# VH-VL binders against o94451r108to261, part 26

Target 1, 154 residues: o94451r108to261
Amino acid sequence: YSRPFAPVVHSRIRFRKSPFYDILEQFNAPFVVPACVGTRNTISFSFHVTPPALSKLLNDPKQYRVYLFSTPSETIGFGNCLMEFPTPQMELRINNQVAHANYRRLKGKPGTTNPADITDLVSKYAGPPGNNVVIYYMNSTKSYSVVVCFVKVY
Below, E stands for the ipSAE of ESMFold2; O stands for the ipSAE of OpenDDE; V2 stands for 0.75 times the mean of E and O plus 0.25 times the DockQ between their complexes.

## First folded at step 11 (VH-VL; framework fv_trastuzumab)

Design k5 (at its last look DockQ between E and O 0.15; V2 from the best seeds 0.00; counts 0 for: pae E 3.2 > 2, placed apart)
Fold by OpenDDE, look of step 11:
Structure k5 (fold): chain C 154 residues (1-154), chain A 117 residues (1-117), chain B 107 residues (1-107)
Amino acid sequence: as target 1 above (154 residues)
Amino acid sequence: EVQLVESGGGLVQPGGSLRLSCAASGFTFSDYYIHWVRQAPGKGLEWVAYITPYSGYTRYADSVKGRFTISADTSKNTAYLQMNSLRAEDTAVYYCARWRYDAFDIWGQGTLVTVSS
Amino acid sequence: DIQMTQSPSSLSASVGDRVTITCRASQSISSYVAWYQQKPGKAPKLLIYKASSLQSGVPSRFSGSRSGTDFTLTISSLQPEDFATYYCQQYDNLPYTFGQGTKVEIK
């Protein structure tokens, strides 16, 4: 495995525990997706997969995945954060490839949105150049924080 | 030479605090997960916590959650375990260990923490 | 939590003996199981990882195998330096858990 370009300590988002997966690592500091009403906005950031995570991703791709998580920024300080995307009409690209996920929640049921599985779009290398994330969105009334996590799926 | 060296152990009263250190050398700290594992006298091994020094993510055993804090300083190649509200059952030799590919391949020699009135 | 039920808790054996230690996981898990050797006053030493992979530098008399939820460490011919306590560990699901240990003593 190649060495990471530079180590960075990130702030953790504490998501509500799920029976379907367990977060084992958060690859990036929370990236803010600002509110945007009436206009289209585009944000981008990058992340690296660590060697320990990469090992399991390569050896057990069905059990270990890379998910993109989102939550309202205002909820981060309270912990037990719920999964919610900025808008159901957003577009997510990983390394210039469109990620296919359901960004909608059930009406009247917070926390019913699933994180986006981006495993297949993630480069299977540790270190530079890393992975590029781009989110296209509009009509988001809140600020959201986005993180990419290494998860064990049950 | 690759090694981990624990320090900071000692005698402390119940309710007290203690900070352990794990100094790494001979390898790139941020390429590994760093774990703490403890062993009560005459007992087995218990996983305590881990940190991913590169990203700063942490996980804890339920037995120490809310009382212990694991951290790392990549500039010093050192991991730490801040232990607060210590209990008698926290008495153990505390080991730090690294994990990269599989399992804990390198361990420190441990540092003894004794919680007693 | 996943329990690793290790057996036996202790055994007596002679040099040259074949020794077998077993850990049973309380539920179905992957092959992320390790075996460690620990001598008194020393830190654990990794012997086997991923159920059956021999750690570099470990003698070939040590081997690991898996059958379902049963994981086994085998010492084909016990040597004097092998008298110690052995632990299994699963590192597939959090929290990572160890077996209770098996003390291998001289008969």
Scores: ipSAE 0.827, ipTM 0.919, lowest interface PAE 0.6, mean pLDDT 94
Fold by ESMFold2, look of step 11:
Structure k5 (fold): chain C 154 residues (1-154), chain A 117 residues (1-117), chain B 107 residues (1-107)
Amino acid sequence: as target 1 above (154 residues)
Amino acid sequence: EVQLVESGGGLVQPGGSLRLSCAASGFTFSDYYIHWVRQAPGKGLEWVAYITPYSGYTRYADSVKGRFTISADTSKNTAYLQMNSLRAEDTAVYYCARWRYDAFDIWGQGTLVTVSS
Amino acid sequence: DIQMTQSPSSLSASVGDRVTITCRASQSISSYVAWYQQKPGKAPKLLIYKASSLQSGVPSRFSGSRSGTDFTLTISSLQPEDFATYYCQQYDNLPYTFGQGTKVEIK
């Protein structure tokens, strides 16, 4: 993965702090969801749960969760990113099951979109298969970057 | 019945390479995190690396990153630790261990690696 | 990295004695601590997980407790088979780290 003389790529996304949770770990490199107008598109990627995260998910499931975050790709590296999904008409699947989240954002209110809590769909053991993320979407005028994070909820 | 067995230890010159094996039996190998933990003679325990045998995800301690590679063959229920650019401080008994989400519940008996001129 | 500082480094005791071993974490780690016993030439053996939960098959003379960042392993009445080295291990974050060990010897 690392190469001599390669350009530095931001491998982390820094989101605006929330009083309701702390982001403890990012499980995947930001995955790009390209802009798409008037057509359908499908994006997929995978992640795994680390051993310490699994310990906490199994022992303290009310306190520890797995959230999926999204932000416009062009905002990364320019301060704290705000939570925003590509479109309200997207479908998110985790391990072939539909996730339930509100993908709409409030007009004039940046950062009012909640990340998707996907904890109940994530594999709670190391065994196969790993965790697969599929996003079906259309009519996204921007490119988005998506990460799955381990969080502590307060 | 449930066991892990390490092999492949021995004497190696500094800068040399060695491959360790960890053979599992009595449980479904691909369902667990498999770790390597080492112990220098007369010293304590040091975590080295883990692998998810089916998906191939790995993490390494900083002391071995870039020199050691962990891998697995699920058809043989075996994990491997490829050790390159060996140094004197890598001299240790190497254990493989199964991580139960709250502890290392199964350990192999260990294999000795000696790095000496 | 989370450091686990174990004390004492060694102790001498007689069969029947009560022994306590302390492990201090360098930061708050909740109850994510395990304890292991290791005899010479053998692999570690799990005794305690979640700071205080006794592993199946381990004698009830072993117990674990937590107070803040201090974790204690207690052997209420030493037996001849208990002379060994004991390690604590945190599993709050990677890298997993162990205490340096406490050798329990026959007096």
Scores: ipSAE 0.435, ipTM 0.804, lowest interface PAE 3.2, mean pLDDT 89
ESMFold2 (binder alone), look of step 11: mean pLDDT 93; pTM 0.943

Design k6 (at its last look DockQ between E and O 0.47; V2 from the best seeds 0.00; counts 0 for: pae E 4.9 > 2)
Fold by ESMFold2, look of step 11:
Structure k6 (fold): chain C 154 residues (1-154), chain A 117 residues (1-117), chain B 107 residues (1-107)
Amino acid sequence: as target 1 above (154 residues)
Amino acid sequence: EVQLVESGGGLVQPGGSLRLSCAASGFTFSDYYIHWVRQAPGKGLEWVAYITPYSGWTRYADSVKGRFTISADTSKNTAYLQMNSLRAEDTAVYYCARWRYRAFDIWGQGTLVTVSS
Amino acid sequence: DIQMTQSPSSLSASVGDRVTITCRASQSISSYVAWYQQKPGKAPKLLIYKASSLQSGVPSRFSGSRSGTDFTLTISSLQPEDFATYYCQQYDNLPYTFGQGTKVEIK
């Protein structure tokens, strides 16, 4: 069956299920991180935490977290997406503070890359201009799509 | 003292418009989500909309999308609800309430909107 | 959307009675339920948040609990100032939704 000629816009990314967390809410439309070979690039976007998510983050911080996910842009239309960062040569900042995550790709072990837990860097008030995400990177051979999600962890 | 005070309610014909105000005092207005919740006479409570006053992020109940606009002026510590294309079923007491994480802990006194010919 | 169904819609009770009001969620939710008291001509007043946490300044005769999708407000010994309408509210997800209310009247 052929798809319609109109381009398909994917407003959500459907990641492969994990036994370690449930994705409850996606805070932003997928943001494209373009391929970048032999040069440096910087991208930025923002998101806000919804009122019910903030309530859970403040009342039950052991169970509820904010994760940043990434997957190759080419795969988002097929579902069952795997977590993969654009390149090991990247830095993620949330509200101008460095997030600590393992950006490595492990050959032969797909789906072993963890999303970045950015919970402690996310504003816990309605007041700031939102949460700013900045990614500095180089040597990404593919375009990636990035979302920040609200998750329940086990 | 922490308080919210609504104003701008009144009698309006169907299809008309009104703007409600919610004046805040005694707390840092921009730290909170500001919500509108309404109550039709003799009925229960219905959530309408919220805004993050500093950042301007909004969400609306389906029953009011496209007709109502919530806004805020942080220099005046005031939120607004612009209501257009009013219908009889919009008749209610309109409350503003603040939110951070402990449910709606502070409410205004409410302002009555009556939509009738 | 998550619907909250309260029962009973109304009850009559005497000062000193134990009163229970139940609110059932239409689907599985976490403990993010609040209870409000509303007297005629007044705004709602928060009593309980997160199913069982007592709001500051609220008397200890008010308590809340959860069993599955059922949330309960209990007044252990009803006082004259407790005759009012009570609402539950879920804040697990948007849109926030309220129960239809339970009117507690003088028997």
Scores: ipSAE 0.220, ipTM 0.740, lowest interface PAE 4.9, mean pLDDT 88
Fold by OpenDDE, look of step 11:
Structure k6 (fold): chain C 154 residues (1-154), chain A 117 residues (1-117), chain B 107 residues (1-107)
Amino acid sequence: as target 1 above (154 residues)
Amino acid sequence: EVQLVESGGGLVQPGGSLRLSCAASGFTFSDYYIHWVRQAPGKGLEWVAYITPYSGWTRYADSVKGRFTISADTSKNTAYLQMNSLRAEDTAVYYCARWRYRAFDIWGQGTLVTVSS
Amino acid sequence: DIQMTQSPSSLSASVGDRVTITCRASQSISSYVAWYQQKPGKAPKLLIYKASSLQSGVPSRFSGSRSGTDFTLTISSLQPEDFATYYCQQYDNLPYTFGQGTKVEIK
């Protein structure tokens, strides 16, 4: 259970600019996915879609999406962060539904991983069930930070 | 009938506290965002805060951050605004309004808060 | 924050007149602008949403339009019950912001 009761100041992660989308809003503070080797780990967090974002998602669905981003935690302070998932051996669930994405990067080519498009799994409803993210993963050698963002696609 | 009813307004001294209530009826409370909007006497409208009653997510205007707390009780179909460290500039009629997908389509009649020594 | 500059602050008109009120956004925004009517001692009433969509139950003499960052509320033929204060609101981004209001008075 991770619901805010007070104003939340989000630390924005600065991702490298993409020609395919613009990040308009970050819905949650960076959630840390700790390293784990040899064992399976599970993390979960919740986020909400703001009313402005919800309006856009419902009225202009072809222009706006919800992406899940990940980057090594050690890179956040430098800005221009690259998209990278903790491990290719992970499962992402949004509201108990499996998200389908390619979690692998091209060998020797950092920043070739795309964020996970979770738009269709996000609840566009103020009531139940809300929006919950669960990540099952193993063999991640370093810490990662995960954020859900509202984007405009081109 | 769909309705919002505010209560709890009154006279309070600077630095004082007050708690407003917004009672909802005629619709599924948890399916909406509930907002507070205030209007100083003879002035325009200012958005204050919103809450998702089901999930408990909140956002605040900078002018009230750290002083005001919005909350909701879904069992009572009621939203609240706890106002602390009140200032003269907080004097206003406080409205609650609902939001779902569009704009503020339902408003309460408002409750007056007067902050004065 | 997005500023909504509303004009005029007040106007005098007669029954049957065409009335136009404008709000200019301080930056480029989408069509997520609403218009409200408020009478003395009453809560605001929603008239227009998404810049040009008429709220259910609102007379067809009310209309909204957009041109770039300019949003306009038009009353095609002013009726006696239309004398009130009108506000624009953007809900394109947080925080929500309103125009300063336009008081429509009897000439």
Scores: ipSAE 0.874, ipTM 0.947, lowest interface PAE 0.5, mean pLDDT 94
ESMFold2 (binder alone), look of step 11: mean pLDDT 93; pTM 0.947

## First folded at step 12 (VH-VL; framework fv_trastuzumab)

Design m1 (at its last look DockQ between E and O 0.42; V2 from the best seeds 0.00; counts 0 for: pae O 9.5 > 2)
Fold by ESMFold2, look of step 12:
Structure m1 (fold): chain C 154 residues (1-154), chain A 117 residues (1-117), chain B 107 residues (1-107)
Amino acid sequence: as target 1 above (154 residues)
Amino acid sequence: EVQLVESGGGLVQPGGSLRLSCAASGFTFSDYAIHWVRQAPGKGLEWVAYITPYSGYTRYADSVKGRFTISADTSKNTAYLQMNSLRAEDTAVYYCARWRYRAFDIWGQGTLVTVSS
Amino acid sequence: DIQMTQSPSSLSASVGDRVTITCRASQSISSYVAWYQQKPGKAPKLLIYKASSLQSGVPSRFSGSRSGTDFTLTISSLQPEDFATYYCQQYDNLPYTFGQGTKVEIK
């Protein structure tokens, strides 16, 4: 039993530069959140914070943060991606705790959505099981790709 | 007692291979990164590679990339450094060190690798 | 890569002397610098982390400081057991890099 030829999958997402933070490292391969219209869906994945990032998070948590980013999957590989959540009708949990973020899109103003700051919810230990991300959502008309990144805030 | 013990060093010819072991005891192995740092005779310290043992996440110095492979066996609390295509400049004492999030707080005593015709 | 240039390469000092060793980073970095002591035939031992924090069990005569890209290790009153080579190390960015070392010889 064999699988068909796998499609090209990007290992990272390049986001448009922000004056408020620098993306230093991406902790996971982009995870696809499928389109979901007229029903509910749940996805989950995990990531580990790398040793260099853990050192900075533990020692300088005001400047070094962990952000969750999202962008429409269709835009990856065609230039700098804009930050956009799958739907305002979603709940993000990190290690079983609800993350507080603004998921709202502004019509006609793409790229105005802030990534979710999940720093206080991530485990700062290198060992298993890492960090669990769960997204409950409905009414996402497109597929989205999600990454968790290490950032420096200015 | 928190301890790291290296083994597997020895004399090898250029182009040869060796596998080093770093056995950990006295702490939860899967909670730490394990690094290799080497020191050529009479010289300073050079970072070589690390692994996060449970996840298998690795990074390498450019000087060894493509020739060395770091791995771990969490059931044995042991990290390994597979060294291929060895060169004279790889001659060094090889230390393994535990990454404490505030620096390298625990080092092994080292194992000597000599690459000579 | 970030280069750490350590000076002096060696020094001779008497018991009781104040000793200062400097390490300069090749570019702007944060305070993620450690200092290690290494005695002949032994592994390095952590003294200082995050530029100025003293590792548990290390005598208080050891201290570290930062000024811009210059990092210093100070031994306030040199003891006979402080004969060793000292290394700085940056861990701000991979690859982690060490200074070339400073050999401290006691007369």
Scores: ipSAE 0.007, ipTM 0.629, lowest interface PAE 8.7, mean pLDDT 87
Fold by OpenDDE, look of step 12:
Structure m1 (fold): chain C 154 residues (1-154), chain A 117 residues (1-117), chain B 107 residues (1-107)
Amino acid sequence: as target 1 above (154 residues)
Amino acid sequence: EVQLVESGGGLVQPGGSLRLSCAASGFTFSDYAIHWVRQAPGKGLEWVAYITPYSGYTRYADSVKGRFTISADTSKNTAYLQMNSLRAEDTAVYYCARWRYRAFDIWGQGTLVTVSS
Amino acid sequence: DIQMTQSPSSLSASVGDRVTITCRASQSISSYVAWYQQKPGKAPKLLIYKASSLQSGVPSRFSGSRSGTDFTLTISSLQPEDFATYYCQQYDNLPYTFGQGTKVEIK
């Protein structure tokens, strides 16, 4: 028998609204990326794309995307979380493939960081293994929470 | 031939348990999600649960959450629905159906579950 | 949950008639709506997916359309084998939900 996944209710992170996309679904519970100073750290977690989301991704690939979001853990619960990555020098891998994204914010402008579009790295078939996320980072003074979300892009 | 075949239905008392099977053939089992959909006698269709056999990811309708468990054995190309704490309102023909992007394109013939004192 | 309000619950028609069945979604959804045909004692059969795409092997007299939250199944010319119960279904969001069904009977 395959390993069953127990039904899980994800704790939602409420990000500030964006005019460019709507978050439709959160695929994983917030995964904590702990602070790390002086040494490199690696975290890993997995997420699954739901059948409805997968259908949309395949049928409307330009309209529906999969984004990886990050926010300081201390901001969770306030309903206006800003997008911010642990460090601009981090490396993100989805299914062992390096994701290309800009993890920097504009100088002096909080909340200008965009989520990482990982749509092309996400498995689009049921056959492949679940989606694995790996983050390599160092010199992050804060704890961050990371979620993968299904979004509609405008 | 692509087909799904349900089995395991029968008569059970309230509070009892029953395990349904859905045997798949004619297609790559791991490429699809398997859903259970039930239909009470003379009524409409109700989605129950689904599993992605390859990963084991599952989702349930609120009406069966905590009582039903969907599982799959990829080595046998079979999905299962373990039904515990059965209630009279669970009485239905239970269908398994495959899903891959195009709704439910293949259905089994269904198996009748009757929960009665 | 998304409710699919199907209408009518039943209709009587003759061979050759044009038949229209409608489902209205309780909220705005995408075109991820399917239509099924079910005959007594049989499993549902997929007719239409993604609101308007004809499933392979299904006669061309069946068609689906969308107008906002209204989804319509049309049988252009009813055939003897088409007398059955029809269901709409949304698979835009979980839980998947079905319309109440429309029984197409012989007049």
Scores: ipSAE 0.011, ipTM 0.609, lowest interface PAE 9.5, mean pLDDT 90
ESMFold2 (binder alone), look of step 12: mean pLDDT 93; pTM 0.947

Design m2 (at its last look DockQ between E and O 0.43; V2 from the best seeds 0.00; counts 0 for: pae E 4.0 > 2)
Fold by ESMFold2, look of step 12:
Structure m2 (fold): chain C 154 residues (1-154), chain A 117 residues (1-117), chain B 107 residues (1-107)
Amino acid sequence: as target 1 above (154 residues)
Amino acid sequence: EVQLVESGGGLVQPGGSLRLSCAASGFTFSDYHIHWVRQAPGKGLEWVAYITPYSGYTRYADSVKGRFTISADTSKNTAYLQMNSLRAEDTAVYYCARWRYRAFDIWGQGTLVTVSS
Amino acid sequence: DIQMTQSPSSLSASVGDRVTITCRASQSISSYVAWYQQKPGKAPKLLIYKASSLQSGVPSRFSGSRSGTDFTLTISSLQPEDFATYYCQQYDNLPYTFGQGTKVEIK
């Protein structure tokens, strides 16, 4: 009989390419948002903006943005991942400010969900203690992995 | 007056250790990343490491990873560079510099580290 | 790592001369290039950031420009205090890298 499979820990998530932006840098190791059926959950993590990214955000904010991405954890490592949030009934906070993003996807059209543009909520200073992400959610049937990325938009 | 002042340089044997200090004044320390940049005698400039002051998040050049540790004490507005397992090629003037978006706009005067037997 | 190659490595000039120093990036980068002046025994001083933006307090005889992967520092009408070594630096990606320097000497 087979020995237990040790899951591969992925340090990056590879998303399907978009004509609207290029992903330049991933700020955090993928953070797991566990499935949450019939219950509520809260997760939090932090990320730091690197010096090159900070300079670009401050100098060229129309071209350089910070996006939060999510994909079902089970799809990582099996080709390019599609953007999908855990549930439409979630709340995202960045540095204790509510992000106003569209968490819904169009049925029958995978990859139509946009990542959350959180640029205006990200600290523009090197100060304490980086950027905090909090997700409040319920009714998620799958585990998701979340990364915050530095992007160039077109 | 906005300034950075390095201290702690000196002569040390290969394999030895030394700790440099970078004291900041005249600006809000937590608004900036603090970097170390070094210059070997008669040579150009080499980026070494940076820190975010309160979080302690750090990044290092490959040439110093595992040997150097950058840290900060926000109550003293001071960054530190702990240098272990020093080599002859670490001989340099070590500058600290602040960073946000206009490149390195303020530098300290530098402190000389000589690694020689 | 992105390499920055300066040209020339040194030059001789007289007060009043126009001086041009070029720095080439080893790969495509954005305009995040800075120029520094360094005098003997002193720390580098920022002159130009983001390829062409003049740092506060720097004389207007200094200017910067970009053409593709080539970045240029120009000093119009060289002054006695401008005899120094000049470095370019990319800050598009870590690790930050500097050109090898250009020594501007008195003729």
Scores: ipSAE 0.362, ipTM 0.786, lowest interface PAE 4.0, mean pLDDT 88
Fold by OpenDDE, look of step 12:
Structure m2 (fold): chain C 154 residues (1-154), chain A 117 residues (1-117), chain B 107 residues (1-107)
Amino acid sequence: as target 1 above (154 residues)
Amino acid sequence: EVQLVESGGGLVQPGGSLRLSCAASGFTFSDYHIHWVRQAPGKGLEWVAYITPYSGYTRYADSVKGRFTISADTSKNTAYLQMNSLRAEDTAVYYCARWRYRAFDIWGQGTLVTVSS
Amino acid sequence: DIQMTQSPSSLSASVGDRVTITCRASQSISSYVAWYQQKPGKAPKLLIYKASSLQSGVPSRFSGSRSGTDFTLTISSLQPEDFATYYCQQYDNLPYTFGQGTKVEIK
């Protein structure tokens, strides 16, 4: 028996446009990664890859990717949100597999962080295991909003 | 044999409710997305909704959102379409179809829903 | 929503004729278009997927092509069993949308 699913109204985060990719779809409503100082915190959420996106990922794997985006929650609504992770020392897991990405920005240069490419860790099936995101972090003074997006890369 | 079999169609008054079933056999149900597509008499095809049976994620066409609910029971290899607040324009043959990466390759025979006073 | 404008709505042809049906997408949708054949009282049958890929078991006289936002189904030599209604469908984005259909009738 399938688990009950409540429709989620997605609030789209508008990230600054990149010359390297276009965001085609946002898979989840922004998930809040709360500030955490001193102690380690863990957040978890799931997202769904739509049938059209799945078709594209399977048929044109070089052209379509799945990225995890993060931005300070306070910047949402500005229409040009910058990519920034809660901490450069965070650990990101997709379906229990560690995602390898550079969560650091260039010193003194906001917006130089790239989204995390999690394409290879995302399930390409409608069946198990689904798609789960876990973020381990500490010493984040701000709240961040995280979304998984379907992108077309150039 | 891979097949989908719809049932539950019938005559219902406006404002009424009806629940359709789509029984799947011959394939791994949880590996596919299940969609409902309807066709009004003498008209074209209209996508209605889909479900990911394993996870329960669903999406709906705007025309049925808030009134229809798609669900699935993986233990029975069956998808359902609960239709509430039915309207005359919901009159159609309702097909269930499986989806996996390359369009709708398997369809049921369809079940007729007639909404009339 | 992506609109699929299908043309013509109907056509008359004879056995052996070359038949072409076109769908124009309202926006760029890559090649994620399928074509279906439907006979009266029957469910649609998949013919083409990803614009030009022939579904297994479908006769080779059926073919699909793309030119920009125009998608075309071609029957190279119409057979008696090909008289039916044909539909295009985009699955580039939700909601999935279909063309309004093309009825291929006997001349």
Scores: ipSAE 0.882, ipTM 0.951, lowest interface PAE 0.5, mean pLDDT 94
ESMFold2 (binder alone), look of step 12: mean pLDDT 93; pTM 0.949

